VH-VL binders against o58714. Designs and how they scored, part 30

Target 1, 254 residues: o58714
Amino acid sequence: MRVDLNSDLGESFGRYKLGLDEEVMKYITSANVACGWHAGDPLVMRKTVRLAKENDVQVGAHPGYPDLMGFGRRYMKLTPEEARNYILYQVGALYAFAKAEGLELQHVKPHGALYNAMVKEEDLARAVIEGILDFDKDLILVTLSNSRVADIAEEMGLKVAHEVFADRAYNPDGTLVPRGRPGAVIEDKEEIAERVISMVKDGGIRAINGEWVDLKVDTICVHGDNPKAVEITSYIRKVLEEEGVKIVPMKEFI
Below, E stands for the ipSAE of ESMFold2; O stands for the ipSAE of OpenDDE; V2 stands for 0.75 times the mean of E and O plus 0.25 times the DockQ between their complexes.

## First folded at step 18 (VH-VL; framework fv_indenebart)

Design k53 (at its last look DockQ between E and O 0.77; V2 from the best seeds 0.00; counts 0 for: pae E 4.9 > 2)
Fold by ESMFold2, look of step 18:
Structure k53 (fold): chain C 254 residues (1-254), chain A 121 residues (1-121), chain B 115 residues (1-115)
Amino acid sequence: as target 1 above (254 residues)
Amino acid sequence: EVQLLESGGGLVQPGGSLRLSCAASGFTFSDYAMHWVRQAPGKGLEWVSSISGRGGKTYYADSVKGRFTISRDNSKNTLYLQMNSLRAEDTAVYYCAKDLRYYPLGYFDYWGQGTTVTVSS
Amino acid sequence: QAVLTQPASLSASPGASASLTCTLRSGINVGTYEIYWYQQKPGSPPQYLLRYKSDSDKQQGSGVPSRFSGSKDASANAGILLISGLQSEDEADYYCMIWHDSAWVFGGGTKLTVL
């Protein structure tokens, strides 16, 4: 059994420091590096790519809406042409820093509201996928497990890694419960561990209403934005290893 | 070959306590959820409690909540049921059962022979 | 109101079919539930038979003959266990089970007699 662990990184910008990138980098296999629009800046992008190189962590682009003040978490209506070129631009920008450090990109994981909007809007999903394909057909799209986005990407010839979230409640249809709702976020590390094992071993989880949701598990989203998040991330890795799960970058099996 | 062997049943007065054990073999114990199900004499099946493979998630029937505690020791391949404040209506054969899955999902695919608990004055 | 209701008994001839019902109470829709079925012969613990949610989402227990099958009757709000080609060894108690309100709930059981 093999899984990837991914985390959002490189989210500092200017004088503002966000997250514990150096600490979380020790526990993950794939880094989603912010591309300067929702977070990050050119200095942070270069530093984060170097940190990933030093830790043998694969690098991917983490493109989002052009919404620094909202951290890319506010929906923005885009035309298909805007979405396609916003993705191409941001992937290209991160690639410049990866190339400068002698690395290639492994994957693209859309950020925040863009990630969630793609699940609901097929035309947006197609436009984002087109932007990725314009850059490199061999990149892996990270998207919600068993989503329509994953199906569309396969139809269009783009590799997909199915992503799961052990710290988020699911709706019966496999979408995530919005963060503002009661019970949407799980914070107890023992509960998170039980959920991640169920996802990997049973191929699913119980939704917030008790119904079973089937999940394909290629990559597990983990966090490093504060010391508690890093502790939970290290615990998830420990538990998976104890259960005999190999933790390797997604490119090794996708 | 999967084997489940219950023990610890017996005669006890109301208000008393018993601890049931279920020794497991023939499978990787920690990979599977476990269950306790009981059957009163001449009656149907009643689910009692369930526990996930690592023991981090437990469930209890309302009739036993607060009085019974399910646990497991994965190093000893043993499932337990601690029964406190026993009542006459707890009189039953108690079965342990193995799930097909890590999380309790209702596949009670293998059952032990049961152990009898009698609560009587 | 009981969550699941099963008839107490049912009789059928060898070679015939038996249709065992498991009715959900008003307010619960059989269409959204997975229905588990168990067989218990005299003096033995129960044995898992099958799970049915839909024709595309079902599972047969290991070693359970294909003449055992599950279905649903939406108009009766019931899960159904069909046993075709009845044999004497099919004489047993049969229980249905669902996950409801964070609990596993068994029906009261049906005693099947093969005459």
Scores: ipSAE 0.266, ipTM 0.714, lowest interface PAE 4.9, mean pLDDT 93
Fold by OpenDDE, look of step 18:
Structure k53 (fold): chain C 254 residues (1-254), chain A 121 residues (1-121), chain B 115 residues (1-115)
Amino acid sequence: as target 1 above (254 residues)
Amino acid sequence: EVQLLESGGGLVQPGGSLRLSCAASGFTFSDYAMHWVRQAPGKGLEWVSSISGRGGKTYYADSVKGRFTISRDNSKNTLYLQMNSLRAEDTAVYYCAKDLRYYPLGYFDYWGQGTTVTVSS
Amino acid sequence: QAVLTQPASLSASPGASASLTCTLRSGINVGTYEIYWYQQKPGSPPQYLLRYKSDSDKQQGSGVPSRFSGSKDASANAGILLISGLQSEDEADYYCMIWHDSAWVFGGGTKLTVL
């Protein structure tokens, strides 16, 4: 079996540094690079894309709401026209840097509140997908495993990578448990690894209430926000490889 | 064909210790969680313990927490149950069972024949 | 008080149908649980029969006759194992099981006698 490891990167801004991009880049196969709206800036985009190239990591756009102050984690009501053009703009912005560094874009992963809103709002999902299609129909959309977004994207002719999260608990409906709830975030390295292996090999996981949730696993979201996160990511990759799972960019099997 | 063979059962005094083994064959051992389930004489089934495929996660019934330890050696295709501080109520046939899944979250699709543990003074 | 409660015994005639109940404790909604059923014949280990969550989400064990089926009674907050066309070979103990609070929980078992 093959899986991709992805991480949200390039989320520094100006003189503010966020994340350990250099460290986590060593362990992932796909980088979701902020496009300057929820986080990032032109210099950070260039730097992150270059870093990905140096580490043979595939680059994808990580568009979000125009919400720098809220880090793209505050819901914004967008018209379909806004959503479509916001996506096109942001993907285009990152594309410019990728091209300048001799890289091709692999995928698009919406960020934060936009990512979650798409799962619940079909019109928004369609608009975002249209924005991607306006740019390049061969890009891969990264979205929540077995979400309605995935179905819509496929219906609209866009390739999809089903994403799972290594350190988050799931609701019975396949959504993530909000971070503020007890048990929503798993911190133990060994437990995280075992859960990831289960997701990959079993095609699912138990929800927080004990219900089984079927999952498609194309890409696993991992973190590099701090040294502990990097350690966990490294360990996850190691354990997966030991279990015979090949870690490769999503474009190789999608 | 999947085969599970328990061993290590016997007579032990209260407070004593015993180590059970389960030899597995016919499947990729490390890809599946394993379980111990026991059945007291003339009684029903009681889950005892579970362990994930590579052994990184374990679960225990409240009745055995702190006294029993489940482990596995995937190089030997063997499941273990170390039982300490044994009590009369631990008297039972102990079955090892194969899980459907890697994590101890599936049903028990195969069972061994069981090994008998008797705790008596 | 027990998480799962099963009748101790049930008797039925050959060819008849038998309904075995697995009642969940109050406060635990049967609708959210997968109910697993096992058969155990005298002198043998248990064998997996089937899993039932809903009509659209159920799984039959390999080699298990179709006359074995699962269902739920929401009003009784119970899982049901239905055995149609009872055969003498169906005489056995039957156990239900659920995953609850990070533990596997068995019912007390029902001894089915085929008269």
Scores: ipSAE 0.670, ipTM 0.867, lowest interface PAE 1.0, mean pLDDT 95
ESMFold2 (binder alone), look of step 18: mean pLDDT 93; pTM 0.934

Design k54 (at its last look DockQ between E and O 0.81; V2 from the best seeds 0.00; counts 0 for: pae E 2.2 > 2)
Fold by OpenDDE, look of step 18:
Structure k54 (fold): chain C 254 residues (1-254), chain A 121 residues (1-121), chain B 115 residues (1-115)
Amino acid sequence: as target 1 above (254 residues)
Amino acid sequence: EVQLLESGGGLVQPGGSLRLSCAASGFTFSDYAMHWVRQAPGKGLEWVSSISGRGGKTYYADSVKGRFTISRDNSKNTLYLQMNSLRAEDTAVYYCAKDLRYYPQGYFDYWGQGTTVTVSS
Amino acid sequence: QAVLTQPASLSASPGASASLTCTLRSGINVGTYEIYWYQQKPGSPPQYLLRYKSDSDKQQGSGVPSRFSGSKDASANAGILLISGLQSEDEADYYCMIWHDSAWVFGGGTKLTVL
């Protein structure tokens, strides 16, 4: 069994630092780098890409809504044309830095509200996928495991990595429980690890109401926002490896 | 072929302790959660405890919480149940069962033959 | 009140159909639960039969005859095990089980007698 570990990185902006990118980079195989709209800036993009290179981590674009103030977590109604071009612009922006540092882009993972909106809005999903295809048909789209987005992407000829989340509870329909709900975020390191192993080995997890949810597991989203998050990420990787799971970039098996 | 063999049952006085073992073979032991289920004489099935594949997570029935401890040694393919402060109502045949999944959230696809525990003064 | 309730006993003739019920406690919606069924013959451990959540989400145990099937009665808030073409060898105790509140819960079991 092989899996990828991904983390959202490069989300600092100007004088504001967000996340422990250097620390978490040691444990992941794929970095989702902000493209300057929901977070990040040109200097941060360069720095993050360079850091990924130094740690032999694959780089992917992490495009979001043009919502710096809301950190890309506020829903925005986009036309298909807007969505398509917003994606192309952001992927292109990160590509420039990746190329400058001698790296190739591996994947695209939409951020925040855009990520979630795609799951619910087929037209938006298609538009985003078109934007990716406009750039490079060989990129991998990272999206929610077993989502409609995954099906649409495959139908449109784009490779897909099914993403699961290490520290989030699931609804019966395979979506994530909103963060504000009790039990939505799992904090216990051991519980998180056991859940991750279960997802990988069992191909699913119990939802918050006890229902079983089937999951495809290609990449696991982990965090590096604080020292505790980094510790948990390190532990997750260790436990997976101890269980015979090979941690490699998604491009090696997708 | 999957095989589960319970041992360690016997007669014990109230307040006493007993340790059950379940020897597993025929499958990758650490990939599956394991369970203890008991059945009192002439009664129905009662779930007792569960443990995840690597043993990092355990579950207990309210009736045994604080008294029973489930554990496993994956190097020996063995499941254990340490039973302390035993009561008359703990008298039962104790079955070990294999889970379909790593986390104690599947069905019990294989069962042992059981070992008898009798708590009596 | 018990989470799962089963009739203590049921009798049916060979060749007939037997319907075993597993009623969930009020407040617990049977529609959201996977119902697991086990068969236990005298002097033997239980054996897994099948799992039923819905017609599109069900699983039959290996080697379990097709005459065993699961269903639900929403109006009764119950899982149902149906045994068609009853055979003498089907005489046994039958238990339902669910995962509820981070615990496995068994019904009280039904003793099925084949007359």
Scores: ipSAE 0.770, ipTM 0.896, lowest interface PAE 0.7, mean pLDDT 96
Fold by ESMFold2, look of step 18:
Structure k54 (fold): chain C 254 residues (1-254), chain A 121 residues (1-121), chain B 115 residues (1-115)
Amino acid sequence: as target 1 above (254 residues)
Amino acid sequence: EVQLLESGGGLVQPGGSLRLSCAASGFTFSDYAMHWVRQAPGKGLEWVSSISGRGGKTYYADSVKGRFTISRDNSKNTLYLQMNSLRAEDTAVYYCAKDLRYYPQGYFDYWGQGTTVTVSS
Amino acid sequence: QAVLTQPASLSASPGASASLTCTLRSGINVGTYEIYWYQQKPGSPPQYLLRYKSDSDKQQGSGVPSRFSGSKDASANAGILLISGLQSEDEADYYCMIWHDSAWVFGGGTKLTVL
């Protein structure tokens, strides 16, 4: 069995510091680096890529809506041309820093509201995928497990990694329960560990209503926002290793 | 061959305690969820409790919550049921069962022969 | 009201078919449930038979003959265990089970007699 661990990083900008990137980098195999639109800036981007290099972590672009004020968490209606070129621009911008450090990009994981909108809007998903293909057909798209986005990417010839979230409750249709609903976010590390093992070993999890949801598991989203998140991430890695799961970058098996 | 062997049953007074054991062999114990199911004399099946492969998630029937504790020792390949504050209604044959999955699901594919618990004054 | 209701008994002739029903109470819908089925002979522990959610989402227990199959009757709000080509050894108690409200719930069981 093998799985990738990914985390969102490089989200500081200007005078503002977000996350414990140096700490979480020790435990992951793939870094989703903000591209300067929802978060990050050129200095943060360069520093984050270098940190990934120093820790042998694969680098991917984390493009979002042009919404620094809202951290890319507010929906923005884009034309297909806008979506395609926004992705191309942001991937290219991060690539410049990766190249400067002697690295290639492994993947693209859309950020926040863009990630969620793609699950709901097929035309948007196609436009984002086109933007990735414009840059490099060998990049891997990270998207919600068993989503229509994953199917569209495969149809269009783009590699896809199915992403799961051990700390979020699922609806029966495989979407995530919105934050703020009772039970939507799981915070107990032992419960998170049980869920991640079920996802990897059983290929699924029970939804919030008790129905079983089948999941394909290529990568697990982990967090480094604060010390508790880093502790949980470390624990997830430890538990997976104890269960004989090989933790490797997605490029080794996608 | 998968084998499950329950033990620890017996006669006990109301309010008393018993600890049931289920010795497992023939499979990698820690990879599979385990269950306790009971059957009162002449009655149907009643689920009691379930536990995930590493023991981090447990479930209990409402009728036993707060009185029974399921646990496992993966180094000894043994499932346990600690039964406290026993009542006459707990009188039954207690079966342990193996799941096909790590997380408790309804695939109780192998069952032990059961151990009898009788609660009476 | 019981979560699952099964008829207490059913009889059928050797070689015939038997349909064993497992009816969910009003307020819950069979369409969203995985229905598990078990067989139990006198003096023996139960045996897992199969799970059915839909024709594309089902699982047969190891060594369980294909003449045992699951289905649903949505209009009756029921899971169905179909046993075709009945044999004398099919005489047993049959239980359905679902996951409901974070608990496994068994039906009351049906005694199948093969005459």
Scores: ipSAE 0.604, ipTM 0.835, lowest interface PAE 2.2, mean pLDDT 94
ESMFold2 (binder alone), look of step 18: mean pLDDT 94; pTM 0.946

Design k55 (at its last look DockQ between E and O 0.82; V2 from the best seeds 0.00; counts 0 for: pae E 2.8 > 2)
Fold by ESMFold2, look of step 18:
Structure k55 (fold): chain C 254 residues (1-254), chain A 121 residues (1-121), chain B 115 residues (1-115)
Amino acid sequence: as target 1 above (254 residues)
Amino acid sequence: EVQLLESGGGLVQPGGSLRLSCAASGFTFSDYAMHWVRQAPGKGLEWVSAITGRGGKTYYADSVKGRFTISRDNSKNTLYLQMNSLRAEDTAVYYCAKDLRYYPSGYFDYWGQGTTVTVSS
Amino acid sequence: QAVLTQPASLSASPGASASLTCTLRSGINVGTYEIYWYQQKPGSPPQYLLRYKSDSDKQQGSGVPSRFSGSKDASANAGILLISGLQSEDEADYYCMIWHDSAWVFGGGTKLTVL
């Protein structure tokens, strides 16, 4: 069995430090680097790409809505033309820093509200995928496991990594329970570990209502926001290795 | 051949304690969730408790919460049920059951022969 | 009201069909539940038979004959176990089970008698 571990990084900007990038980079295989719109800036982008290089971590673009104040977590209605070109612009911007460090991009993972909106809006999903294809057809899209977005990307000839979340409750239809609902976020590291092993070994998880949800598991989202998040990430990696799971970048098997 | 063998049952007075064991063989024990299910004399089945393959998550029926503790020792291939503050209503045959999955599901594919617990005044 | 209600007993002739019901209490809807069925013969532990959620989401237990099938009756808020072509070996207790409120819950069981 093999999986990728991904995390959102490079979210500092200006004088603000967000996240423990140096610490979490030790435990992941793929870095989703903010592209300067929802977070990050040119200096942070270059530094984060260099940090990934130093840790042998693959680099991907983490494009989002142009919403620094809201951290890209507020829905913004975009035309398909806007969505397509916002993605192209942000991917290209991160690529410049990857190239400057002698690296290629592995993947694109949309951020926050954009990620979630694509699950609900087929025309938005198509526009984002078109923006990725405009840049490089060999990039891997990271999106919600077994989602309609994943199906659309495959139909359009874009490679997909199916992403799962061990710290989030699922609805029976495979979507995530919205934050703020009771039980939506799992914080106990032992429960998170049990869930991640189930996702990998059983190919699924129990939804919040008790129904089984089948999941395709290519990559697992992990966090580095604070010391507890890094501890949980380290623990997830440890338990996966103890169970014989091969942890490698998604490009090796997608 | 998958085998589950329960033990530790017996006669106990109300308020007493017992620990049940279930010795497992014929499969990789730590890969599968395990369950306890009981059946009172002449009565139907009652699910009691479940535990994930590594033991990191446990579940209990309301009737036993706070009194019973499920655990497992994967180095000994053994499932346990610690039963405290026993009541007459806990009198039953206790079955150990193997889940088909790592995380508890409704697929109990192998069952033990059961061990009898009698709680009498 | 119990979470799941099953008739205490049911009789049917060899070769006929038996329809065993598992009724969910008011306030929960059979449509969203996976219904698991177990068979228990005297002196033996239970055996898994099948699971039914919908015609496209169901599973037969290993070695369980196809004459055992699951369905739902939405108007009665019930899961159904249908046993067709009844044989004497089908005489047993039958239990339904669901996941409800972070617990597995069995019905009270139905004793099926075949002539």
Scores: ipSAE 0.501, ipTM 0.793, lowest interface PAE 2.8, mean pLDDT 94
Fold by OpenDDE, look of step 18:
Structure k55 (fold): chain C 254 residues (1-254), chain A 121 residues (1-121), chain B 115 residues (1-115)
Amino acid sequence: as target 1 above (254 residues)
Amino acid sequence: EVQLLESGGGLVQPGGSLRLSCAASGFTFSDYAMHWVRQAPGKGLEWVSAITGRGGKTYYADSVKGRFTISRDNSKNTLYLQMNSLRAEDTAVYYCAKDLRYYPSGYFDYWGQGTTVTVSS
Amino acid sequence: QAVLTQPASLSASPGASASLTCTLRSGINVGTYEIYWYQQKPGSPPQYLLRYKSDSDKQQGSGVPSRFSGSKDASANAGILLISGLQSEDEADYYCMIWHDSAWVFGGGTKLTVL
């Protein structure tokens, strides 16, 4: 069994620092780098891509809504044309830095509210996928495991990585429990590890109400926002490796 | 062939302790959650406890919480149930059962023959 | 009130059909649950028969005859095990099981007698 570990990185901007990118980079195989709209800036993009290179981590674009103030977590209604071009612009922006540092882009993972909106809005999903296809049909789209987005992407000829979340509770329909709800975020390191192993080995997890949810597991989202998050990420990787799971970039098996 | 063999049953007084063992073979032991299920004489099945494949998480029925402890030694392919503060109502045949999955979430595809625990003064 | 309730006993003739019920407690919607069924013969451990959540989501145990099938009765809030073409060897105790409140829960079991 092979899996990828991904983390959202490069979300600092200006004089504001967000996350422990250097620390978490040691444990992941794929970095989702902000493209300057929800977070990040040109200097941060360059720095993050360089850091990924130094750690032999694959780089992917992490495009979001043009919502710096809201960190891309506020829903914005976009036209298909807007969505398509916003994606192309952001992916292109990161591509420039990746290329400058001698790296190739591996994947695209939408950020925040855009990520979630795609799961619910087929037209938006298609538009985003078209934006990716406009740039490079060989990129991998990272999206929620077993989502409609995954099906649409495959139908449109784009490779897909099914993403699961290490520290989030699931609804019976395979969506994530909103963060504001009790039990939505799992904090216990051991609980998180056991859940991740279940996801990988069992191909699913129990939802918050106890129902079993089948999941495809290609990449696991982990965090590096604080020292505890980094510790948990390190532990997850260790436990998976102990269980015979190979941690490799998604491009090696997708 | 999958085999589960329970041992450790016997007669014990109320308030006493007993440790059950289940020796597993024929499958990768650490890949599967394990369970204890008991059956009182002439009664139905009652789930007692579960443990994940590597033992990082445990589950208990309310009737045994605080008194029973499930554990496993994957190097020995053995499941354990430490039973303390035993009561008359704990009298039963105790089965170990293999889960279909790593996490306690699948059906019990294999069962042992059971070991008898009798709690009586 | 028990989470799962089964009739204590049921009798049927060879060749006939037997319908075993597993009624969920009020407030628990049977539609959201996977119902697991086990068969236990005297002097033996239980044996897995089948799982039923819906017609599109069900599983038959290995080696379990097709005459064993699962269903639900939403109006009764119950899982159903149907045994068609009853044979003498089907005489046994049958238990339903669900996952509820972070625990496996068994019904009280039904003793099926084949007359």
Scores: ipSAE 0.886, ipTM 0.933, lowest interface PAE 0.5, mean pLDDT 96
ESMFold2 (binder alone), look of step 18: mean pLDDT 95; pTM 0.957

